# VHH binders against Glycosyltransferase family protein 64 C3, part 4

Target 1, 302 residues: Glycosyltransferase family protein 64 C3, of Arabidopsis thaliana (Mouse-ear cress) (q9c975)
Amino acid sequence: DPDPCDATNQREFQKLRSDQITVLINGYSEYRIPLLQTIVASYSSSSIVSSILVLWGNPSTPDQLLDQLYQNLTQYSPGSASISLIQQSSSSLNARFLPRSSVDTRAVLICDDDVEIDQRSLEFAFSVWKSNPDRLVGTFVRSHGFDLQGKEWIYTVHPDKYSIVLTKFMMMKQDYLFEYSCKGGVEMEEMRMIVDQMRNCEDILMNFVAADRLRAGPIMVGAERVRDWGDARNEEVEERVRDVGLSSRRVEHRKRRGNCIREFHRVMGKMPLMYSYGKVVNSVGEQGLCRKAGKLVFCDRD
Below, E stands for the ipSAE of ESMFold2; O stands for the ipSAE of OpenDDE; V2 stands for 0.75 times the mean of E and O plus 0.25 times the DockQ between their complexes.

## First folded at step 1 (VHH)

Design h10 (framework vhh_8h5u_2; at its last look DockQ between E and O 0.02; V2 from the best seeds 0.00; counts 0 for: pae O 13.4 > 2, unsure alone 61.8 < 65, placed apart)
Fold by ESMFold2, look of step 2:
Structure h10 (fold): chain B 302 residues (1-302), chain A 122 residues (1-122)
Amino acid sequence: as target 1 above (302 residues)
Amino acid sequence: EVQVVESGGGLVQPGGSLRLSCAASGFTVSDSSNYMGWYRQAPGNQHERVAIIYSGGSTNYPDSVKGRFTISRDNAKNTGYLQMNSLKSEDTAVYYCARELYSYGEDYFDYWGQGTQVTVSS
């Protein structure tokens, strides 16, 4: 396929659509196809979604199955969003951030194939992003930290602050696709190779890219309803892997992501990640009370 | 129960060769949702992925071993292999075969064996 970094593919931000988003959703596991179809249908029902690109990374999936998947995606999804199925040329995690000439929106939503979010929360996230288009906006966050005893950067969850948005739901300006995939010279090439070698951490590297450009942290938004289907299966997975130490695997996973942070810091020679605080929510605080017909009722239900 | 068992390690002089084996049980190595990879860990260092083979036969290697290491599998025996040639002292490590459930999400689940020691010493 065409060179994603061809200079003609990067359009000026102001010439891109400002009223809608493009959803880039990854698929790999044929087992998850029914869930993927549900998630695509959900995104397609929102008027703010102009197009959905399903990025299929499994090279062994038969063409007939991909054709069937495409037919189902377009036939059973409501709304006017265009839907594309793109078979990626590699299974590299970096490939999810390749720029695409068909993306004509300022905002892109990077998401996984196992997380659902309600439409009101999607639209709210977009409104927050429009207010600060240079920042990453998402619903799942983590933190970098510095372990004083070990004298090293770590990957963690902190109750009071965050610096990393996960690709479970990551809204950003399209320009970051080019910054990640096409620019930054030898240093970015080395960091993308670290992602390939670790088979992990592309989301962390995108956070480094955005933080370095903007010198500001990401924004966490709250969702009214969210389904994380990977999380819903945790009990079955924990039972399945109990003999092999599930808690130890999660500790090792966090250590591996900490290693990525240390390697990216080493290659860049600086720590661009910055902390953000607080969660932006669409809910009103206390609902106001009014007197109607002598009764005390909620003032506004709209 | 899913398990992998590594074998084939040993003591080798620089420039020598070894072939590591990874016997899989409880899953099929050719399943499109499962991949076999080789990792190594030297004392005091992080785990390093040295080879991955995907369903369909695609492979990936870091520059440190590219051209010297070759990953393969035998679907009939449900076994993966790592052919290591032109071994250097820097290749000394415990080598692990791992099943990866490929996911773009954070909570990966992988299955490691106990490893096999490779020592390259003159």
Scores: ipSAE 0.000, ipTM 0.161, lowest interface PAE 12.6, mean pLDDT 78
Fold by OpenDDE, look of step 2:
Structure h10 (fold): chain B 302 residues (1-302), chain A 122 residues (1-122)
Amino acid sequence: as target 1 above (302 residues)
Amino acid sequence: EVQVVESGGGLVQPGGSLRLSCAASGFTVSDSSNYMGWYRQAPGNQHERVAIIYSGGSTNYPDSVKGRFTISRDNAKNTGYLQMNSLKSEDTAVYYCARELYSYGEDYFDYWGQGTQVTVSS
């Protein structure tokens, strides 16, 4: 594959489409292929989606598996969106932010293969982004904080503010892919290395990059129906996924991600993350969906 | 280097049995962070997981194979197994063994083998 950072491959941003988005979905596990197919089908059904790139991060996956997956995705996905399946050359989490020559839209949606969002909410997110094209727009948010007792930056959740959008659903301008992957010099390289070492926190790093450039925080948007299959409230979630909901593991996870924040801060010599307040909503309240007893229900309901 | 190698596939009559093996190297199958799953793909069909064994030894099966397939592992041999009984024509597929790393709710560094063909035919 050509060097994605080659200047000759860079497109003029003014020529990029502004009326549609490119969806970049991270795939990795065969375990989630059925869900991935459902998610791809859903995105492809939207008129605002120009193309969908499934970025398969497992280089060890047999070609025949990927071939069949590609066939299934193209055959069973409705709509006119082009679908591509790209096996990434490495398992690096950084790879999800590589600029791709096939991305011909200004807006790029980064998403995981375990999050479903309704079409109306997707379109709403895009509308919000169009009004704020330089900001990260997403549904799932977290926050940085400073622990006064430990005198260290931490990864946390605040009820009233946020500074980090998660890659579960993250809309951004394409420029940030280049900023993340191709620019920033030695410092950015070091931070990408930290992501590789930690095997985590690429999303946090992207937020660092965006915030540093924009000098503003992300925008949280509401979704009418969003299902996060990674949510522990799903009864049908695999046992190991449920364990994530355990307090101990959650604490450890937050600690690890806090370490990322600290390392990025160390490398950059500053804290670029900025707090945002409020959620932009299209209509009535955000409802998370979970599967309980074989039925899809709101997560907050029994 | 992490590797998995599937074996044991072949031609079998309906109602027959096969035992697939997954030889693992570069990691320990019994490690708390490792899960092992068997997947299959038939031409024109979707991929499906037919068995998974978690680090604690618990297992899960889809309804399509439940009661017929059994996943297990031999720690000493660092090998996973899929015992397939009462095989049906619908079970014809390429079977793959995958090692999955668990890291705080995310599957990471899945490793697949080349697969082994299972054909159930009279």
Scores: ipSAE 0.000, ipTM 0.196, lowest interface PAE 13.4, mean pLDDT 85
Fold by ESMFold2-Fast, scan of step 1:
Structure h10 (fold): chain B 302 residues (1-302), chain A 122 residues (1-122)
Amino acid sequence: as target 1 above (302 residues)
Amino acid sequence: EVQVVESGGGLVQPGGSLRLSCAASGFTVSDSSNYMGWYRQAPGNQHERVAIIYSGGSTNYPDSVKGRFTISRDNAKNTGYLQMNSLKSEDTAVYYCARELYSYGEDYFDYWGQGTQVTVSS
């Protein structure tokens, strides 16, 4: 769309379809194209998926390769879902949240090109979202916290609580695309600029937007089979030196995401993120508290 | 093919200086704000961070090298640098360059070099 913030993209929730979802998959790395094809085919096979938009964020990718990608996506996706490949004009991560006239479903699923989920769990996540349409619903969570020693907000993981759903798998109402991209004036413009400068944290900013609107936290849902391939490419490409910096790089990545939280807090003048507790599951053998390394954590956490 | 290659290592006497270079090829660095770091590993020691330049240009150094080492980058040449001054015997290590190609959410895509040996001895 030439103007993603045109009024036609601010559709009334009640006029949008409630029976299916639109999947928005971000892609960038040409090395992940085979995996992307497999993931798109998997989503296309689900009866609740009406449309899949592959948002290609690498402006340097040759047109020939994109044409081949589109042909493969359509040829090897057996389901009834429509498939679109959208070449982004820039590498901005904010573009994954642009509202689009082709999206006619109440719910959208934001996901990365390296996460597979089984059909039953996808359907369960959608059912949970339908009961809580103003919340972000997903399978991967993190937390914000306040470091008393450093006197600063941080990005962290807690076994007992969470406030952030990751774009690895994030189901939300379509309205939040317009809220993120087209509303909020100069404060939202500054925060999107921070996302571009950091080249990260678009997922954290979406959580800030949703929490600020609803005044409630996200919902974590369980999955029967979820495969996160996110580290597989790094292992294959960088195997000889992966171990040298693995723990240090994770610390720096999390520190960078903590910097995003601090900057968003500065711009908004408040901390809108709120904690949620617990995990919603369809069925599971054991859900209780387990002792791991002397601490009580949910048995299914890792 | 995406490659990150370190150079500039060698043998130097205590108090000497070396400048390490980190050249990248096979990918587009479109933004001067991309993450880049230098890491080192000495025999018998764990790896440690030496210098980091974040998106936006801010830098960070551990106390062991602060004031002696300086990280910089030239995005037009797609090359990063580590200027090492007042070298000590404890700076002896293999030095690695890590460069971020792209990241989103929890995912990050760093490319690491093969390492370059720095030996400080008389």
Scores: ipSAE 0.266, ipTM 0.574, lowest interface PAE 3.0, mean pLDDT 83
ESMFold2 (binder alone), look of step 2: mean pLDDT 76; pTM 0.762

Design k01 (framework vhh_3k1k_2)
Fold by ESMFold2-Fast, scan of step 1:
Structure k01 (fold): chain B 302 residues (1-302), chain A 121 residues (1-121)
Amino acid sequence: as target 1 above (302 residues)
Amino acid sequence: QVQLVESGGALVQPGGSLRLSCAASGFTFSSYSMRWYRQAPGKEREWVAGISSSGGSTSYEDSVKGRFTISRDDARNTVYLQMNSLKPEDTAVYYCAADYDFWSGYYEDYWGQGTQVTVSS
């Protein structure tokens, strides 16, 4: 149990592997185990994945069930990637960003146990990240905005711009794990406490950290096949399939995430989020902004 | 290509003075806060002094406060550590570090290779 915040144990970016990624995937719900096994098997089959760390955040899960989960992960994962199951001492979402000395890759992929992406798109996202290693790269994006009428920051979706990549699929340099978990003193401690109290918004906070360091926005990458199965037990869960768009309501979810943005802005004394425009795709298609069905959207949008 | 190169380390008598220099290249020096750390054999690396990107704020570890002064020259991309009233316990390898410094923390963006300071008679 090394101290994750011992700065003398941090490896310089240039000394880390550049040829592969480490996948950090969160698990908590025992009912999602079959889906988690499928998702881990999918990642393990990719040649660019060197290691998969399953971060198990439910401290109430029996040891026998965890042993069975690890055996199943190993049995159902035919790829060459090493698989580790880490039982966390708490259900904190902040723990997904703890720096780990065992992570020897420059890039890490933060992902949820309910999102599947095709191998070609995963490889493409990695190639985009390699060209832009200081940015957050992902397939699910959202925006911050300022509501002039309410005079407050909000969490929203804009067709033409984005500032937030979601942890459903977020590739980043591993340095940001240390920045999130170990830097910023009492201000960062307060914001991580807000994440814990809300059981939400660790993805928004990571975007605040990255944007503040880089002074630039994230990068959205396209995917040929992506499935977001979501957790149907929560009425706020949104399910979307890329090849056919279905959406559910997100009323309270958006309000809570807007409160996170307002609280992080209060604690930091500034709004570091920066907008990005456009989506990077592994194909030749229409570029720029187009009017489709009366709305201004990216031309390559499905 | 980012580099931090420390110089000025030497053997000095107790009560003596030294000025360490750290020359930076490969990044926008004026946008970064600069720090000095030291590490003695068998001990953990410890923070010694820091200076903000603007030069308007400085901070020091309690044991060196009043004896050491950190300063910077952005025209020369250099940070300095003036060390006065040196003691045997100041013997260490001294490291320069650079950090964007959106606020204080433990991780530094860039590290130098270090320069040896020995205080003995």
Scores: ipSAE 0.000, ipTM 0.108, lowest interface PAE 19.7, mean pLDDT 80

Design k02 (framework vhh_3k1k_2)
Fold by ESMFold2-Fast, scan of step 1:
Structure k02 (fold): chain B 302 residues (1-302), chain A 119 residues (1-119)
Amino acid sequence: as target 1 above (302 residues)
Amino acid sequence: QVQLVESGGALVQPGGSLRLSCAASGFTFSDYSMRWYRQAPGKEREWVAGISSAGDSTSYEDSVKGRFTISRDDARNTVYLQMNSLKPEDTAVYYCATEYDSSGYWDYWGQGTQVTVSS
């Protein structure tokens, strides 16, 4: 409806709030509404969250169900954060990065409707971002690499080095919304079209945008407790884009993400992704492993 | 292209030993940390052991500490799980996986190998 690239949506950094964040949480699958309500309530309980925008990407969802969802979100959220439900005009994953005049904070948190993080770790991530406001900061990281045997860029997981923060939990400066959605001319338009065709890789593209602007990598922050209610093999991400007939198999999902890296490299004529090493933690702990009831288990285990 | 193939699962009596193997192909094995998980009937999949990409760090679930040992052979693209002093509660399908981050999210999984500990 409104033009998201209108000049009113491009704000000067110094005129934006520095004390709090705006949470932009993506929703699509109606069966995940109970989990979405729990996650919104969790974010609303944090003193650093000023506003939560639930970006509803399924245009076929009945208005009655959305009205009920909004009522439940406001009724069951204990905090003082303002809550908005925004019905998107399309199912495009690019829409999660549209700039909005209602976002008055320097920092925005991009997150999925199936990820929970403890309040201390959320506050810690914000403190790390404040020290590095031009970088993407998050808890879920991936990498790119060059496969010497296949002679191609690939999407990979690497514990020692990373170049990609996932939109499961990604904190960034509001400026990057405008950079992604409104700048970069025909090259950015082509890459956003690739995201729409693939129904995937909006997170990878944001990392390309940020790395190209800053010429530096993202920052991984550790969490004392993080819960990813999706399948450990990214089944929830795959499910979100199933309407285009994409494979539900994890091997296919990873291959498609590698294809996105290769396509973005082709369009830009360069590889702007930069490696970062290690993670920033509030306390000592195991990478991806947490102590729960005296046991060393995955942080997402309850 | 990317494939993880577990082997070594068998029926064994309590107190016995087994060595599980996971053969990896289609990626640069030495760049990736490796993990073992297991899933008993009617239970959720649980983490068992992990080894870093450099091989200099290993981690174990409390119930298997001192009994299980994870190791890797980068020349053969294989990760191993040596299981000693097996108990009936170790009965499960054992899965090999590559990498994870703070979410516990894994990139690739094998199909699993069945371990049964019963008299």
Scores: ipSAE 0.000, ipTM 0.132, lowest interface PAE 16.2, mean pLDDT 80

Design k03 (framework vhh_3k1k_2)
Fold by ESMFold2-Fast, scan of step 1:
Structure k03 (fold): chain B 302 residues (1-302), chain A 120 residues (1-120)
Amino acid sequence: as target 1 above (302 residues)
Amino acid sequence: QVQLVESGGALVQPGGSLRLSCAASGFTFSSYAMRWYRQAPGKEREWVAGISSSGGSTSYEDSVKGRFTISRDDARNTVYLQMNSLKPEDTAVYYCAVDEGYWYSEFDYWGQGTQVTVSS
């Protein structure tokens, strides 16, 4: 049992590879295995990906199924990226941020087993990150806010600002794995315990860690083609039942994530999250004004 | 594909006991953690209890600790919630859900629910 927080595992940023990234993909649901195989194959075909680590967090998955999964991952991924399947000793979400000596790149991409992104957008995100290596860079964003009526911090969405990048697609410097998992003493231990109790919010905690260290918000990058397959599971449900079920699940999910923000704020004694505005896109063009829903806005605004 | 059917809800007096069942189909039951939630009229759905895929670990909301016990029978693809020392505040529709992992919390599969009423 090598200590992942051993100082010998923490390499200087300048000694790590700058030309490629390591992809860390979480897996847990056996229902998602076919999709996971497709997503890994997609990442493996990109020239900027040096290695893909599939972090399997379900301790109840049979060995024979994991063996078959590993064989399929290696046989159906035609790219030059090395592929590893790591069975985690627990279902802890904190384990996705454990440092690993096999990760030799400055940048790591944290992603879920149900998000597909095109290669051009992946390469663009890496370019943006290289220019801003202390920031979290991603394609899915949310905001923290203060509910004036309830007098409490909440998890929300704002049309013009964001403070949280989601682990659906989050590129960051390897140093943040050590900051999250190995540093910060009793405060970080308490917050990681909250993540385990909630079985949620490891992405919010990473945003707290990065914002506190940098004193700046994350960066949103646009994607030309992105598929969030997480919703596909609910497409087989009758539309009426689906709408009610999705609404109920979203309300519960948002409330739980708001609780995480309030707890992390309590433990840290401060709100380190900072807002960022707009998004970086891999395109140039003249912005025209368009009339949408009776308002005059830029044509690319939804 | 995935189907959850809750049963066992009833009207009981304060201090009474009730056992809820959730029959699952359409997935490899033994490989998934399971949860119970409840929703009272005019309130948001709240988590009540959880059990790991192996059955070796259980967790509970603070207000039900010591009164409720979650268990599972993998041979019957069923998860149970034993409720003791029931209080009027426990009145709610109870739902079971598949715990597919953390990042899928807003996409958990829900059953139709079973109504528990604690009243004199």
Scores: ipSAE 0.000, ipTM 0.152, lowest interface PAE 14.9, mean pLDDT 81

Design k04 (framework vhh_3k1k_2)
Fold by ESMFold2-Fast, scan of step 1:
Structure k04 (fold): chain B 302 residues (1-302), chain A 119 residues (1-119)
Amino acid sequence: as target 1 above (302 residues)
Amino acid sequence: QVQLVESGGALVQPGGSLRLSCAASGFTVSDYSMRWYRQAPGKEREWVAGISSGGDETSYEDSVKGRFTISRDDARNTVYLQMNSLKPEDTAVYYCARVDEYGFLDDYWGQGTQVTVSS
């Protein structure tokens, strides 16, 4: 849209489709195009997906390559979902949350170009979201905490609680796109600027926005099969991470994300993040969790 | 409740040896990768050593290779750092940390134990 924040273009929640979702997939690396094509084809085969928008954030990608990508996405996607490729004018991570007039569904799924999820788990996540439409619903979670020694907020993990859903897979009502991108005045503008300067933390900021509005935390949902294909440039998504020997990189990543939390807290003058407890699972399709190589995964996962 | 409690920090002479212990409660250390970090005054916290959950794979920061050894005792639910040939530059507060279930981040830390290497 010429002005994504024009309030006259916003549709009432009740006028939006409740039977399907729109998938918003970020793309940037030409190296990941084959995987992106596979992921789009997978989403397109689901009956609950109405539309897939591939948000291409690399302004340096040649037009010829994007034309070929669009042709391949359309040709090799077997489902009835409409597919659009949107060339973004900037590499800003904030752009993944721009409201769009073409999105006619109540729910949107924000996801990365390197996460695969089975169809049954996608449908289950949507059913959980429909019961809790004001909450962020996702499969990957983290937490905020307070470091007593440093007397500062940090980005961390707790075994029993979480407050942050990651954009690897995040389902939410489309109203939050407008809240993130178009509301909140100078405070929101400053926080979006921090996201751009850090080239990180748009997922944390969305959690701040949702928690501040709702006064409740997100919901973690289980998935029967998830493949998280790591890229060396994405520290949160590393399939072949070796836990020993990469700790200095992880400490630095954690510090940078902790700095985002501290900056957002400073700008807002409050800590709106709320803890959630427990994980919602499809009781007929999922097995218990097992520890494999220090990771908590489904016992039936290969 | 998850807790990590370090012990064994002391004043030692250069060339001396010291063994640090990290006693864990509320979880089983063999199910997680465990790490040792240190922080000297005026410096950033640095990674020192790690041991994997999937066996006895270990790794070390270059300045401590050949001098420090990380190990665990599953029966005692404890991780150790054996420090040999200590140098004044090893003076720091040493911290034990647990790696999260995703294998990416350190999610629990001990309070630290002070090691001072001085004559």
Scores: ipSAE 0.000, ipTM 0.108, lowest interface PAE 19.9, mean pLDDT 82

Design k05 (framework vhh_3k1k_2)
Fold by ESMFold2-Fast, scan of step 1:
Structure k05 (fold): chain B 302 residues (1-302), chain A 120 residues (1-120)
Amino acid sequence: as target 1 above (302 residues)
Amino acid sequence: QVQLVESGGALVQPGGSLRLSCAASGFTFSSYSMRWYRQAPGKEREWVAGISSSGDYTSYEDSVKGRFTISRDDARNTVYLQMNSLKPEDTAVYYCAAEVYWDSYEYDYWGQGTQVTVSS
């Protein structure tokens, strides 16, 4: 098994492909295999996608089922993009950011197995990233904030500003894979261990890494058609996949993500997250801020 | 075939101690981070403690920090919660969980729970 942090996996940005992207899509739940197949097929049909790596994080899945999954991914995916299925040795969420010798593109797209985006919007996100290669670019954003009453950092949604791009759709330079997984010494090691303990917050940690290196926030891009099957408000298909009480788990989820921000702040001794404002859009239309219940929020958010 | 079985719940007096156990079967235990949750009557289920797959890192909810200790024994496929200096507010059904995805909404494996009551 190759060492992902070997110095030969540190690639010079200028020597990597600039014309296409590599998609790194995580999978774990066998219930999501039909949706995963649809998402992979969608990405494979885009001319800017050179390679799709399906990162399978469930160590309990039988080899026979993985073989069938790979056959289905290749059979049902139109287009010229190469497709690889990688069985992870552990369920660690940090593994989605491991550097890989097979990734030869400057840009990588980190995404979940339940997010769809139209081809035009995918191409637009790539064009925005090419103009801002040191920033995280994505379609789903959140914010950090300081709760004056509780005197603590929190995870929140703000109507006019954001500091965190989610791994539902996150485009970045592949250098950040090595920064996250292989650099930063004992502090980064402790923060990755916090991610493993909480089984959450790898996306928040990547935002901490990028913000600390660049001293700037991420960029939110608009999409003409983005579907988040993991948000129970959107579709009945997503609701059927989630056979648990979402409202109670949302409270747990928000508390856990706030705890991650506080722990990363403790380890780093500073708050590197910085706010960005507004959304970059390709064309005119309803892709801005909307008034809901007297509050200004992003039209694609509640 | 996958099972998480909690045990050790009991009635204890304030200031008392109790150790909960969770026996896991049907999956590769050493590859999973393990968690303890609790649910008090009329309240939502809340996270209590977690331990990494390696066992090298642990984390706790603020209200239990310094009083509770999570540990694991991979040879026995068991995770433990040692509870000291128990308070009436710790009264709840305690659940063991192995999370299957980064989104806390998605869990493959939950136990049936074990009741802890702290009362004089």
Scores: ipSAE 0.000, ipTM 0.160, lowest interface PAE 15.3, mean pLDDT 81

Design k06 (framework vhh_3k1k_2)
Fold by ESMFold2-Fast, scan of step 1:
Structure k06 (fold): chain B 302 residues (1-302), chain A 120 residues (1-120)
Amino acid sequence: as target 1 above (302 residues)
Amino acid sequence: QVQLVESGGALVQPGGSLRLSCAASGFTFDDYSMRWYRQAPGKEREWVAGISSSGGSTSYEDSVKGRFTISRDDARNTVYLQMNSLKPEDTAVYYCATYDLEYGSYFDYWGQGTQVTVSS
């Protein structure tokens, strides 16, 4: 759309499809094109996917590479899902949440170009979302916390609770695209500017938006097979000469995300993030009984 | 913080060879993929070659495949472009660029460029 926040686009949300999802995959690195093609092909084979939009955010990518990418995406896709490649006008991470007239489904899946999920788990996530359409549903979670020593909000991981779903795999109501990009006035404009300045944290901001509207946390869903190709690369390069560089980058990443939480808290004047507990799983694994320490228990019990 | 400095550009006869270097500073070099671009007079900047942060994956624009080789020396924070069988149409200012290994990063940094002229 030339104007994604146009009032006519807003009115169309009420007529949206409930039987399928639209997948929005963000692309930037040309080195990940082979992975992107594989991931798009995987999503295209699912009966619940109506369309896939590849949002290309690297303004330096030559037109010939984009043309070849589009040809490969269309040739490689085995399913009936429509596939579009959209060259974005900027590298802004906020752009992944722009409303689009071509998105005709009630649910959208926001995902990265390096995460692969099995079809069964994708379908299960959609099922969970349909039961909880106002919540963010995903497979990768993190938490906010308050550091008593530093007296500041931080980005962290807790074993028992979470408040943030990551854009590695985030299913949500299409309405939240409009809430993020078109609503909330000067406060939302300032927080989107912070995302642009930090070049990070669009996922955290979406969690702030959803939690503030609903007054509830996200839902974590389990997956039988998830391949995070970013994690696989750590194994590939585990004996790299300069491990210190990777460690420094991870520390910097965590600090930046903590700073985003503190800045959004400052702008909003409140902490809207709320904790969720537990993980929703497709309970097939619990159907068997096993002997553990002389007792009959479900086989997947610790 | 981030600084990229290209060198090695020269005037070369058709069929000749050149090696371009890009010295990086201000960031953890081996965490970042590196790319070479070029801009010919009156044309827009185009991608030439790329190398992953690990050095295990390389990619090239079709017109330079088999003639150009990208490599990196992480110990010296340097990326190289070996250019063989040079043609007049390879005449351009060559730029070194980087962006974060993390997808979606805006840390797209450019050097100031080095001039390559292939005279026939």
Scores: ipSAE 0.000, ipTM 0.197, lowest interface PAE 11.2, mean pLDDT 80

